# Designs tried in a protein design chat: VHH binders against Mitochondrial Rho GTPase 3 (MIRO3). Part 4

Target 1, 175 residues: Mitochondrial Rho GTPase 3 (MIRO3), of Arabidopsis thaliana (Mouse-ear cress) (q9ma88r425to599)
Amino acid sequence: RKVVQCFVFGPKNAGKSALLNQFIGRSYDDDSNNNNGSTDEHYAVNMVKEPGVISDTDKTLVLKEVRIKDDGFMLSKEALAACDVAIFIYDSSDEYSWNRAVDMLAEVATIAKDSGYVFPCLMVAAKTDLDPFPVAIQESTRVTQDIGIDAPIPISSKLGDVSNLFRKILTAAEN
Key: E = the ipSAE of ESMFold2; O = the ipSAE of OpenDDE; V2 = 0.75 times the mean of E and O plus 0.25 times the DockQ between their complexes.

## First folded at step 1 (VHH)

Design D10 (framework vhh_8fcz_2)
Fold by ESMFold2-Fast, scan of step 1:
Structure D10 (fold): chain B 175 residues (1-175), chain A 118 residues (1-118)
Amino acid sequence: as target 1 above (175 residues)
Amino acid sequence: QVQLVESGGGLVQPGGSLRLSCAASGFTFSNYWMNWVRQPPGKGLEWVSGISSSGGSTTYADSVEGRFTIIRDNDKKMVYLQMTSLKTEDTAVYYCARGPLYSKYDYEGQGTQVTVSS
């Protein structure tokens, strides 16, 4: 069984906590009456006992949150050696959050290229149930195309959005 | 039509400073990474520096780190390269280039000549 390490980047208040809570919810139930993950979903997610770990039928997905530095963001070459997929999460209603997430992607992609590492990068638009700022919606696809990555993946507090994200992460890691 | 116009080059002595400017038009400037690239006499193009669309992230070639600073002004649609502690090896035609962080460039300007000589 192969392990996929997904590094999670994003500015403060971007929705990283909400994403991680939803990930934990798929691994552990808060209430025995709640659905603890969807075994019927394509690439069904198996429950695990460890926070930050999710097991698919073919793969184990590990989410690793990367801490932001106060004065910018710089990772060591060695820190990225274990990365299979990087996601960059931003608050879709906050222009600062978008700009900071793009800056983080730029830094990580530069270090990866300079180090000879190859892994997919995905932008994640969180809090899509709030009013997003126009530039994040209308120009985000153009900006991501110019950077050379896929359009941002929207997520909300809905379980289905998060399941779709996890499936896309696993699919990206296969390539 | 996309247009990039460089200026600010000239003859300077070793240890001197120059500020290069690039005026952009014909596209949504704030959506693009901007780069400075140079071509030394008899050599190929060498990437020098890049700046993110917001200006929040900058990156530099090892040969210029600590000596050059890239800045942008999205309201004025300008990119600048502040060069200090210039060396004879910095002699080149400097080009402003539009492109993603993966070192692919769609457009570049006509260039501005920088000559560092005593």
Scores: ipSAE 0.005, ipTM 0.172, lowest interface PAE 11.6, mean pLDDT 69

Design D2 (framework vhh_8fcz_2)
Fold by ESMFold2-Fast, scan of step 1:
Structure D2 (fold): chain B 175 residues (1-175), chain A 122 residues (1-122)
Amino acid sequence: as target 1 above (175 residues)
Amino acid sequence: QVQLVESGGGLVQPGGSLRLSCAASGFTFSRYSMNWVRQPPGKGLEWVSGISGSGGSTTYADSVEGRFTIIRDNDKKMVYLQMTSLKTEDTAVYYCAKSWYYGSGKSYFDYEGQGTQVTVSS
């Protein structure tokens, strides 16, 4: 596919806005909440090209933030129709953030299965520049193994270390 | 169209310093990360350094950490690489690259410039 739609899930304060801003080249240090009233930016779109590759492999990657309330959610099956890959981002230093992200993944996976949609789901560990809670590390390894998904992908928007995530998103969308 | 023009390369002795410049046009400069990548003779491309759109965050390859500093001036649409304590291993063509992110390790770029040659030799 020439256009890859990546749906971004995660609880509030997990780093979703920082990730989307970083994808389009905005600094984590920016006051991303004070950008002339643009508080409803759901999308980040860019063309991805690997350095030194000359093939016609350029793809448009769309990161779409999906809003789900923390007290459960009423996510329609129609809302997932355009999803090529889903990522579930959590604050690696926050046990609640991890638990909520796992709940979101389980719910999205259930809706997808019930609706006949097939797309990969990836866990993303944000804010890895902070000390992660031990229980979150132990549980993240167990849960990802139990549900048959890859280990969480670590990122830090503050450190600008997100290259591995976008590569893995594109790879997952091709499998 | 996106255009990147590098300058500032040259011959310098080991331990010396150079400042590379990159002039950007054709896009909203402050909204994109800028990077420096290099290609040593007979080797592949190596990512050197990146700076966020605002300039608030920078990152560096292990080989240049503590010796190189990446700077940007959004008003002038310029990105710079200040190189100090240069080594013969730093000899390469240096390219300015626009990217959708900045970070350590593998980098992905939309566009690269024509490059500027840096030679470190006595």
Scores: ipSAE 0.000, ipTM 0.112, lowest interface PAE 18.0, mean pLDDT 70

Design D3 (framework vhh_rezetamig_d1)
Fold by ESMFold2-Fast, scan of step 1:
Structure D3 (fold): chain B 175 residues (1-175), chain A 121 residues (1-121)
Amino acid sequence: as target 1 above (175 residues)
Amino acid sequence: QLQLQESGPGLVKPSETLSLTCTVSGGSISSGRYYWGWIRQPPGKGLEWIGHIYYSGSTYYNPSLENRVTISVDTSKNQFSLKLSSVTAADTAVYYCARLGYSSSWKFDYRGQGTLVTVSS
């Protein structure tokens, strides 16, 4: 039973709590996340089967929220040692959410490079049932091409449509 | 803390290539967090974005200048450079090097003090 550690990053109100709660079956509107308090971790665990594989090839997918503090405390290189795949969630209707998520990805990618860690980084566009911010398509395409990552993966946690994201996380972890 | 400093000739002859270098101190170009670029201001006019580069070598240029502009990066020296070919008197301006965030190539958070480049014979 292979364990896939997916580290979840993103700014406040990007949809991290909603995604984790959706993954464990909790309500989208459940405000149990304390993004502005302690440095305590929030994570969800589930056992998933890869599409098209037999039941003996089950994997455990762990979504672990990692908080990057803007003020004085950075993610340590040791914290990234267990990362199999990193996702960076942003509110697709909010330009500031996009800007912050890209900055977080750049920081994590830099720390990983400098520490010799190799894992895929994926951008996740949350709240796609809302209108995107102006120039979002051009900026997201340009930035993901420049930093060498795939185009953002759209999800709508409110509608419960996250299955494509989980499949892509598992696929990325296998590369 | 982070500082950018332009350097290069202040005088360039018409038809020649304008060459400027930006030296970055207090931060690393190879950190992977930012684009690094050039902006200019002709006398009595507004700021004009020239272009920017990611440390991997990816470049974005102003379409009005793209046939004449080349931006390069040297991460070992923590420097990036501008070459603008076939200059005319219209290229006379104060040239600034700048740091830009990933989400917008036109918005800069740090810039150099600027260096005046005059195109004349």
Scores: ipSAE 0.006, ipTM 0.265, lowest interface PAE 9.6, mean pLDDT 72

Design D4 (framework vhh_8emy_2)
Fold by ESMFold2-Fast, scan of step 1:
Structure D4 (fold): chain B 175 residues (1-175), chain A 120 residues (1-120)
Amino acid sequence: as target 1 above (175 residues)
Amino acid sequence: QVQLQESGGGLVQPGSSLRLSCAASGFTFSSYWMHWVRQAPGKGPEWVSSISSSGSYTNYATSVKGRFSISRDNPSKTLYLQMNSLRPEDSAVYYCAKDRFGYSYGWDYRGQGTQVTVSS
């Protein structure tokens, strides 16, 4: 049984909390009334099974939200050593959100390179039911190709779209 | 307070080279991406180039790719733009930026700018 630590980056209001809440709701036992709003950390744990994978082992996926302050993210170099996959979530209707998420990806990639850490980075397009910003699809595809990562993974409130993200996270962690 | 001070602009002939500098203070320079943005008279701002915190990643607008090189010196808190094979259309006020983004979509932190004029 393996554990996959997925660090979740993204600008404020990009959809990080919504993604973690959806993820928690699928496997987390939420019968507790703990004061979660007072915690300094936000994380979600789930066991994910993917169609077409013939395996006796389930993967445990941990989504850990990386908090941001002003124009920087609140993450120590030492904490990044635990990252198996980094995802960078943005509001697909907000051009600022996209550009900020790209900046965060490059910052994290730089820290990883300088520290000798190796993990895949994925862009995640949230709120795909909203109108995209002008030229968003063409520009985001070009930028991800220029950076050398996969095209952004769309997610919406639909369960199927979120499941596709989890499949891609697990696949990236294995490769 | 965040401060950015650009320098190195001037009047040059087409085909010439210039090196722009940006001295940064008031923030941890080595922790942030830096950008060069230019604005020609009567035009909106145009993103020119970006460089990652360590200098490992650089990006360029198509119009300057192969002619311009962005670099940084974190110990001295200085950002540079080496401009080669200058063209009249490169004439603009060049700004150093911290908090926004490349890709021609504005910025929140910029200095006073340095004027570059490419003309005979």
Scores: ipSAE 0.006, ipTM 0.171, lowest interface PAE 10.4, mean pLDDT 71

Design D5 (framework vhh_7qbe_3; at its last look DockQ between E and O 0.75; V2 from the best seeds 0.00; counts 0 for: pae E 5.5 > 2)
Fold by OpenDDE, look of step 2:
Structure D5 (fold): chain B 175 residues (1-175), chain A 120 residues (1-120)
Amino acid sequence: as target 1 above (175 residues)
Amino acid sequence: QLQLVESGGGLVQAGGSLRLSCTASGRTYSMGWFRQGPGKEREFVASISWSGGSTYYADSVKGRFTISRDNAKNTLYLQMNSLKSEDTAVYYCAADRSLYYSQWSDYDYWGKGTRVTVSS
């Protein structure tokens, strides 16, 4: 598969837009794209290259941000059909963000199951440049173990530490 | 195996209030309340997300019942106000270790139920 569709879920201020910007090489300081209150679908497309390898088999990764209102989460079955992998981003310094991300994971997983869709899910711990919320490590480990998914992937868009995430997303989609 | 224990049921007059509790022996991510009245099928009452940020109610109880949870205590609550005779039922707590949408009725774990009787 040459094109991988990754749906990006997460609560407000979890760093979704920042991640997408980083993926396409936009500056973190470009505030114009980070706070877009627009209801429009936001997506980023780029190729993910293996370091040191020139290959014609480079995969195209599409990151599609799913915007969810604070008052509820609703995702249609049809919309999820195109998902190859789902990531759930949360602010690692905010317990509320974590909890909401787990809620989103639960809903997406349920819809997928009910619809007969199977795709991997990854948790992404964003803003690791900030102090983690109390018991963050314990909670994240416990939840991911209980759910049966990998531990959250730490990233910091501010620090530019996101490179491994995209490779992990592709790897997950291949499994 | 995860155990759920309901409490708080009893006899109450119409218009009265009652608070149910459900304590889980472990962590659960999906939790909800169901009820079964005399001669009726089990029906959904309310559910709550992990964070508590999302709640869902049957139309028949909306505005009268409030579901809440304390994750630190592994406890689910159902505050029932303005009770009606139609609310008479055995109320069951349901939970799941897996991630389900809050309205999903396919829970892996069920309590034994607590009886609520509303008298006219």
Scores: ipSAE 0.271, ipTM 0.657, lowest interface PAE 2.4, mean pLDDT 86
Fold by ESMFold2-Fast, scan of step 1:
Structure D5 (fold): chain B 175 residues (1-175), chain A 120 residues (1-120)
Amino acid sequence: as target 1 above (175 residues)
Amino acid sequence: QLQLVESGGGLVQAGGSLRLSCTASGRTYSMGWFRQGPGKEREFVASISWSGGSTYYADSVKGRFTISRDNAKNTLYLQMNSLKSEDTAVYYCAADRSLYYSQWSDYDYWGKGTRVTVSS
């Protein structure tokens, strides 16, 4: 209950590294975790009360980037066994990024259903400080409504507005 | 009401090719092809994800058939090459408003089918 395993999916250059660095409280330029080319990554985030207040709750949110090849889906059933919540991040200014993120969601949801795994899936619209692609905006509401998931959660790694995403991930894991 | 209409069936010689089409009256997400041969149960042939980036094929057709889609035209295709007599069947187009596209997916919408006869 105290540990929430969040699997992070998304196409190349969707903003995953910047988002993960924001979650761990590090700057994008931090040399300990500033590599978009890393094949295996995970991050741990402790959710605590503000400084100076004794916390009566302490949940650990573990974010693990899951690699799915862009030229083909190689995700195994075993890879999803530990997932409590999955997020699918895309570049909101790029139609290819949206299409690829939806494909990843489709594969993960299909494998989970076939394997009897149940976990919430969330779409994350990254780079909202850039002009969004109109087709992605039009599609996102319809797709999320039709498949019964929440509307995409907007974030900007540049503006540091990831607090809402933390809350939504934890809330989804509870439901 | 979402409607699916298949076309492209016909008589073809063994070793030949056919391309089936399925046009939807509206938006679809996951889509697939199924077939039912003489005296056989309906079986899965192929399925495709919403963007067309991911596909599943039955072992019996893998390497011979190619599923594709054109979302701007609301149309699904099945390119059938190296046809065999055992491919003789009525081919059905199936669609869903969900993102599930495996052979185990439950499709809510079905066409009436198009007949394919492969002569020896």
Scores: ipSAE 0.205, ipTM 0.560, lowest interface PAE 3.8, mean pLDDT 74
Fold by ESMFold2, look of step 2:
Structure D5 (fold): chain B 175 residues (1-175), chain A 120 residues (1-120)
Amino acid sequence: as target 1 above (175 residues)
Amino acid sequence: QLQLVESGGGLVQAGGSLRLSCTASGRTYSMGWFRQGPGKEREFVASISWSGGSTYYADSVKGRFTISRDNAKNTLYLQMNSLKSEDTAVYYCAADRSLYYSQWSDYDYWGKGTRVTVSS
């Protein structure tokens, strides 16, 4: 599998679009001039290189932002079939953002279980350069252990932290 | 082990209202209400996601019952309005320590129930 489809979930203002823009590639946003009631998609494509490895081992990573309407969870079983790995981004300074991301993870995991899909899920703590909400470390530790996933992966505006996330996404998709 | 304690049941006149509470002894994720009428099988009433952002209701109670939760108090609520004699049942609180929830599930943890009797 040389192309990895990563679905990007998370509440508004958590940093989904900023992540796609930082992942330099084919990124576009069509919500300008076209709010006609359809679900919009945004994606970014790039090659992820491993240090000290020749370029023919590079993998193509597609980050696809999935937007879910506030009136309900609209992700169909068919749409989720293309997912190789799901990430759930939250604003680490905002407890509401955290709680909403946990709910999104639960909804996606339920649909995947009911459909027989198997793909890893990762939590991503965005804006770690801001002060975290109270008890953030304790909450994320308890919830990720209860869910059975790794602790949230931190990202900030610093360049190196984002590259680590992309490599972790590819590693998760490999197994 | 996680324990669930229901309260708020009682006798109420048809058309009246009643609020049930369920306090958990520890952290829970998915929670819901079920009920069992005399001589009937247990049936789903309502469920709620961990954050409270998603709620589900059986058709028989939709529009009349409201489920809610307060995670700081580990407490689940069921506001029952416009009660009918058909709502007479023992109401059970259910909870799961995983994030999966279902309108049709057997939850891992159950309370002993609280009786609601609706008089004609």
Scores: ipSAE 0.072, ipTM 0.472, lowest interface PAE 5.5, mean pLDDT 77
ESMFold2 (binder alone), look of step 2: mean pLDDT 84; pTM 0.858

Design D6 (framework vhh_8fcz_2)
Fold by ESMFold2-Fast, scan of step 1:
Structure D6 (fold): chain B 175 residues (1-175), chain A 119 residues (1-119)
Amino acid sequence: as target 1 above (175 residues)
Amino acid sequence: QVQLVESGGGLVQPGGSLRLSCAASGFTFSSYAMNWVRQPPGKGLEWVSGISGSGKSTTYADSVEGRFTIIRDNDKKMVYLQMTSLKTEDTAVYYCATHRWLQYYFDYEGQGTQVTVSS
């Protein structure tokens, strides 16, 4: 499959904007991107290429930020038909952020199951440059095992460490 | 800095054709892949087609394969979408995009180009 549509879920301040900015090559410290959030939907589009050569295996990755209102996400159940992979991003230093991301994953998984949609779900631990909340490793291991998904993928937009996530998204979408 | 201006939309009958254009400025055009993305009424964004910076590689969503053709002219800094055999489900606002945030690089009043396919 040459196109992968990745829906990005997560509570306020989880790092969604920073992740999308990193994906398109913008600096984490570019404040002009942080104060211009007047659009109702945010998207970032890029081609993921084999190193050095354009080939038949080149894929277009679309990151769609799902908008948040009062801790609920603003997405119709019908819109999930377009989802190839869902990621749920949380602030790894904030237990409340983790709890909200897990709740969002459970809600999306329920809607997908009820609608007959099948797509992989990945947890993304953002801001790993900060200290984790107490028992974060134990809690995340328990929950991801309970719901049958892989352990959270760590990233730090501030440190520029996000490349591994995009590879994992493409791999999940292929399988 | 980056500016993308879409044009060429309109009202067509099912089975008709349209050619969309996107004029790019503010970046080294030939170094970036270009994409067409659309938003049907009441639905989310749907990726439609992509073309590599050199123009040698193209890809299409299953829903448009065989009906749409993406072309670029690096000398003119233009990307085009040739649409044939249009269907009512092709009704959408069409946007062109690079490696940049789609809606961030559209002016507040810049809303892509509207394609309406109606009997």
Scores: ipSAE 0.000, ipTM 0.123, lowest interface PAE 19.5, mean pLDDT 71

Design D7 (framework vhh_7mjh_2)
Fold by ESMFold2-Fast, scan of step 1:
Structure D7 (fold): chain B 175 residues (1-175), chain A 121 residues (1-121)
Amino acid sequence: as target 1 above (175 residues)
Amino acid sequence: EVQLVESGGGLVQPGGSLRLSCAASGFTVSSKYMSWVRQAPGKGLEWIGRIYSGGRTSYNPSLKSLVTISRDNSKNTLYLQMNSLRAEDTATYYCARGGFYSGYTYGMDVWGQGTTVTVSS
């Protein structure tokens, strides 16, 4: 696939804006003008050339921020139709941020299944340089194993960690 | 202060219907996803279904045609409607705050005491 649409979910203050700014060096398109109304969309675009492939393989990775209220979730099935990969970002130092991100993942996965859409879901642990919340490692390991997804992917201000996330997104989209 | 209390269990005849209630206090059910889970005597936990923020539902495929989960926001209460009950539906039924996925609990942090349903003539 030449274009990969990655939807970015997460509670308020989880680090979505920081990820989008880091993705393209603070330059991203703001597309908040959806028909409506409870969700905002912001876009960040990067073109990735696959290293080690002998054939010309250019992929465009699009990060599309989906804003959902922390106290509710009213996402239409039509809003998920273009999703190739969903990522759920949480503040690794905040237990409530983790719980809200898991709730968002569960709801998105259920809407996708009920609507016949198939896309992978990944958890992303942001702010990993902060102290983790109590039992964070045991809690995240238990929950991700229970729901059958990979362990949360850590990100920090280091470019290497962010590059690893983008590689994992592209790999997930190919399956 | 945060608690869940199930009610509505009892003896019901095969082929009958029953509606269970789960009253919540200390939090708002419409802002959380909630699950119904059951445990038959001598068996493990079996996930029945869940209701998400916004009212969307998802069910165990084995039970989908037999059950319906709903909420009443004015009463801060969950319901489980069960139809065409069979002897194998005899179990203790629990409501819980949080989810079940692929046969495992996740994010479940509040459980009720359970209400017992016995299907027998």
Scores: ipSAE 0.012, ipTM 0.191, lowest interface PAE 8.6, mean pLDDT 72

Design D8 (framework vhh_rezetamig_d1)
Fold by ESMFold2-Fast, scan of step 1:
Structure D8 (fold): chain B 175 residues (1-175), chain A 123 residues (1-123)
Amino acid sequence: as target 1 above (175 residues)
Amino acid sequence: QLQLQESGPGLVKPSETLSLTCTVSGGSISSKSYYWGWIRQPPGKGLEWIGHIYHSGSTYYNPSLENRVTISVDTSKNQFSLKLSSVTAADTAVYYCARQYYGSWSPTYFDLRGQGTLVTVSS
């Protein structure tokens, strides 16, 4: 049985907890919440201790949420050794959410390259039941092409439209 | 080698509009990989991000300054500009124009900036 570890990145309120709860049926306790506010000027990313688990085939998909903290810790390069697929989730109605998710992807990709790690990176457009920001399609398509990754994958936990993301993560891990 | 240079008045009266221009030399401002922005440092304080602009004209402003700030880009002149309205003594600072990688995790992570220009708000 192959285990696929998917690291879930994204800014606050992008829908990371909702995505994990939708796929794994788990609820995080109060201790797992990030109560410290990060401004657009300052972010610190830390690993989540508790993984989420999904099984769809003979493979087990583990979703591991990466949380932002104000203490300034960056991702450990040793922690990235366990990553098979990284997804970067953003609120499709919020331009700042998109910018922060792109910034996170570039930072993670740089750390991976510097450490000699290779894993696919996918952008995930959450909350597609909300109206998109005015330049969403043109800017997101151009940026993903500029970075060299696939176009963002849309999901909506509210509409139950998340099955395509599950399949795309497994496919990316196979290739 | 790409360089940024600020220009504009070093003295502005209270209630007037502060206007600065940044000239980009040695490269094109029409890069898809970069934002172009403004940051400032008041005397004895840390850096404060003002805002940034993409070559398409998309702007992002510090919420605390949003109602007073306008950033514009002129790709034909390879320049971008800052207008800050209704200035007070609290706006006295060294102002820097800056380049920020589009994929950088924070608007304050800049890989290139100008030398800075002191703007004093005084009558």
Scores: ipSAE 0.000, ipTM 0.128, lowest interface PAE 15.6, mean pLDDT 69

Design D9 (framework vhh_8emy_2)
Fold by ESMFold2-Fast, scan of step 1:
Structure D9 (fold): chain B 175 residues (1-175), chain A 123 residues (1-123)
Amino acid sequence: as target 1 above (175 residues)
Amino acid sequence: QVQLQESGGGLVQPGSSLRLSCAASGFTFSSYGMHWVRQAPGKGPEWVSSISYSGSNKNYATSVKGRFSISRDNPSKTLYLQMNSLRPEDSAVYYCAKPYSWSGTYEYYFDYRGQGTQVTVSS
């Protein structure tokens, strides 16, 4: 696909705005997640090159932040028809953030199945520069294996370590 | 420890309404999303509706959207399903569920579902 629509889910303060700012090349210091609130729609667009192929391929990756209100997401089943990949971002140091993100993934997957939509779901562990919550590795391993998805993808916007996430999104969208 | 007790089912005619209740105990109800699922004889469980821990986010299966309404009362630890314009195809045992996990195909495992309440809509 030339254009990949990635829907970004996650509870408040999970790092969604920091990820979108990093994606479009803004610095971590912008900390826009707390400045204007998190209830309106945000979009970020970038061109991504696929390494490791004989001829470079160019794709447009669109990250669409899904509106949230009080830890829930505001999204109709009709809107999910446009989704190529869903990512669920959580604060890796906060057990409640993890629980909310897993609940959102379960809801989105259920709505997609009910509507006949098929797209991959990826968990994203943000703020990996912080200490993880107790039993985080055991819990994330168990849950992701149970629901049949890949282990959470670690990122840190503070450290600028987000390169692996965008490649994994594009790879997931190809299948 | 975890208990879920469904009630409110019965035999009704098409076009009628029923309100199902689920009394929860043994866990911090206000900290978990809750689900209604149903199962007709000879069929697997079908997800009906979900509600977030605070009640701010609600989702419905395509087959019931516009007719059913999910709600919760955290102080009383009770989950509700208001069912309007009932149809014969809504006949099933309705279960209140706290999900544990999804199958590899994104189907719920219902480790903490209650005994269920039978809804029969006569044709």
Scores: ipSAE 0.000, ipTM 0.263, lowest interface PAE 12.1, mean pLDDT 74

Design E1 (framework vhh_7qbe_3)
Fold by ESMFold2-Fast, scan of step 1:
Structure E1 (fold): chain B 175 residues (1-175), chain A 122 residues (1-122)
Amino acid sequence: as target 1 above (175 residues)
Amino acid sequence: QLQLVESGGGLVQAGGSLRLSCTASGFTYAMGWFRQGPGKEREFVASISWSGGSTYYADSVKGRFTISRDNAKNTLYLQMNSLKSEDTAVYYCAADTSYYGEDWGSYEYDYWGKGTRVTVSS
């Protein structure tokens, strides 16, 4: 059994908690049984399985939410040493959410480079059940081409369309 | 260690234009321009987020100056139009590697260039 550590970044209200709840099989909008009074990091652990593959190929995926207000976390290279793949989630209907997520990706990439860490970075477009912000396609195409990463992966927690993301995370972690 | 190198400064007549460049030795997050005129304190001029989606300008330069960046070249630009004698200053490039705060556009500049001199004559 292999374990993949995925760090989940994104601005406030981008849908990080909804994604983690969906990953562990909770319905959209369920309150987390995790201690809500805690300043601890939020995380979700599950096994990702593809139909038709042998069960010994199953991998454990850990989604670890990086809180925006966590002081000192991103300044600690020890924290990033455990990262196998980073995802940057944004509200696809909100241009400010997009700009903040891109800026967070740039910051994490800078810290990783300065620390000698190498891991893939993926953009995740959340809330695709909502209308996209003006020029969203132009902006996402420009930024992903400039950075040299894949186009944003669309998800909707309200529509239950999140499974493709988890498979892409595992693929990115391997190659 | 991150190094920022400014260029493009010089002597220009009032009403003229000038473009400043700042090349970073590595990846930068948010970037900005500051200036210090004769007998003045260092003041903010303009800033830009990594994506270019957020730009901020000092009231004194708004409508005349445009900040932009080319991330593929690790280069920041300041296009200065309709220059005034009051714009005479040493212009400094700055880069931010701090946390991006909850307030969009909150930047702390950890790295600074040596500056490039701009003289606007009447």
Scores: ipSAE 0.000, ipTM 0.154, lowest interface PAE 14.2, mean pLDDT 73

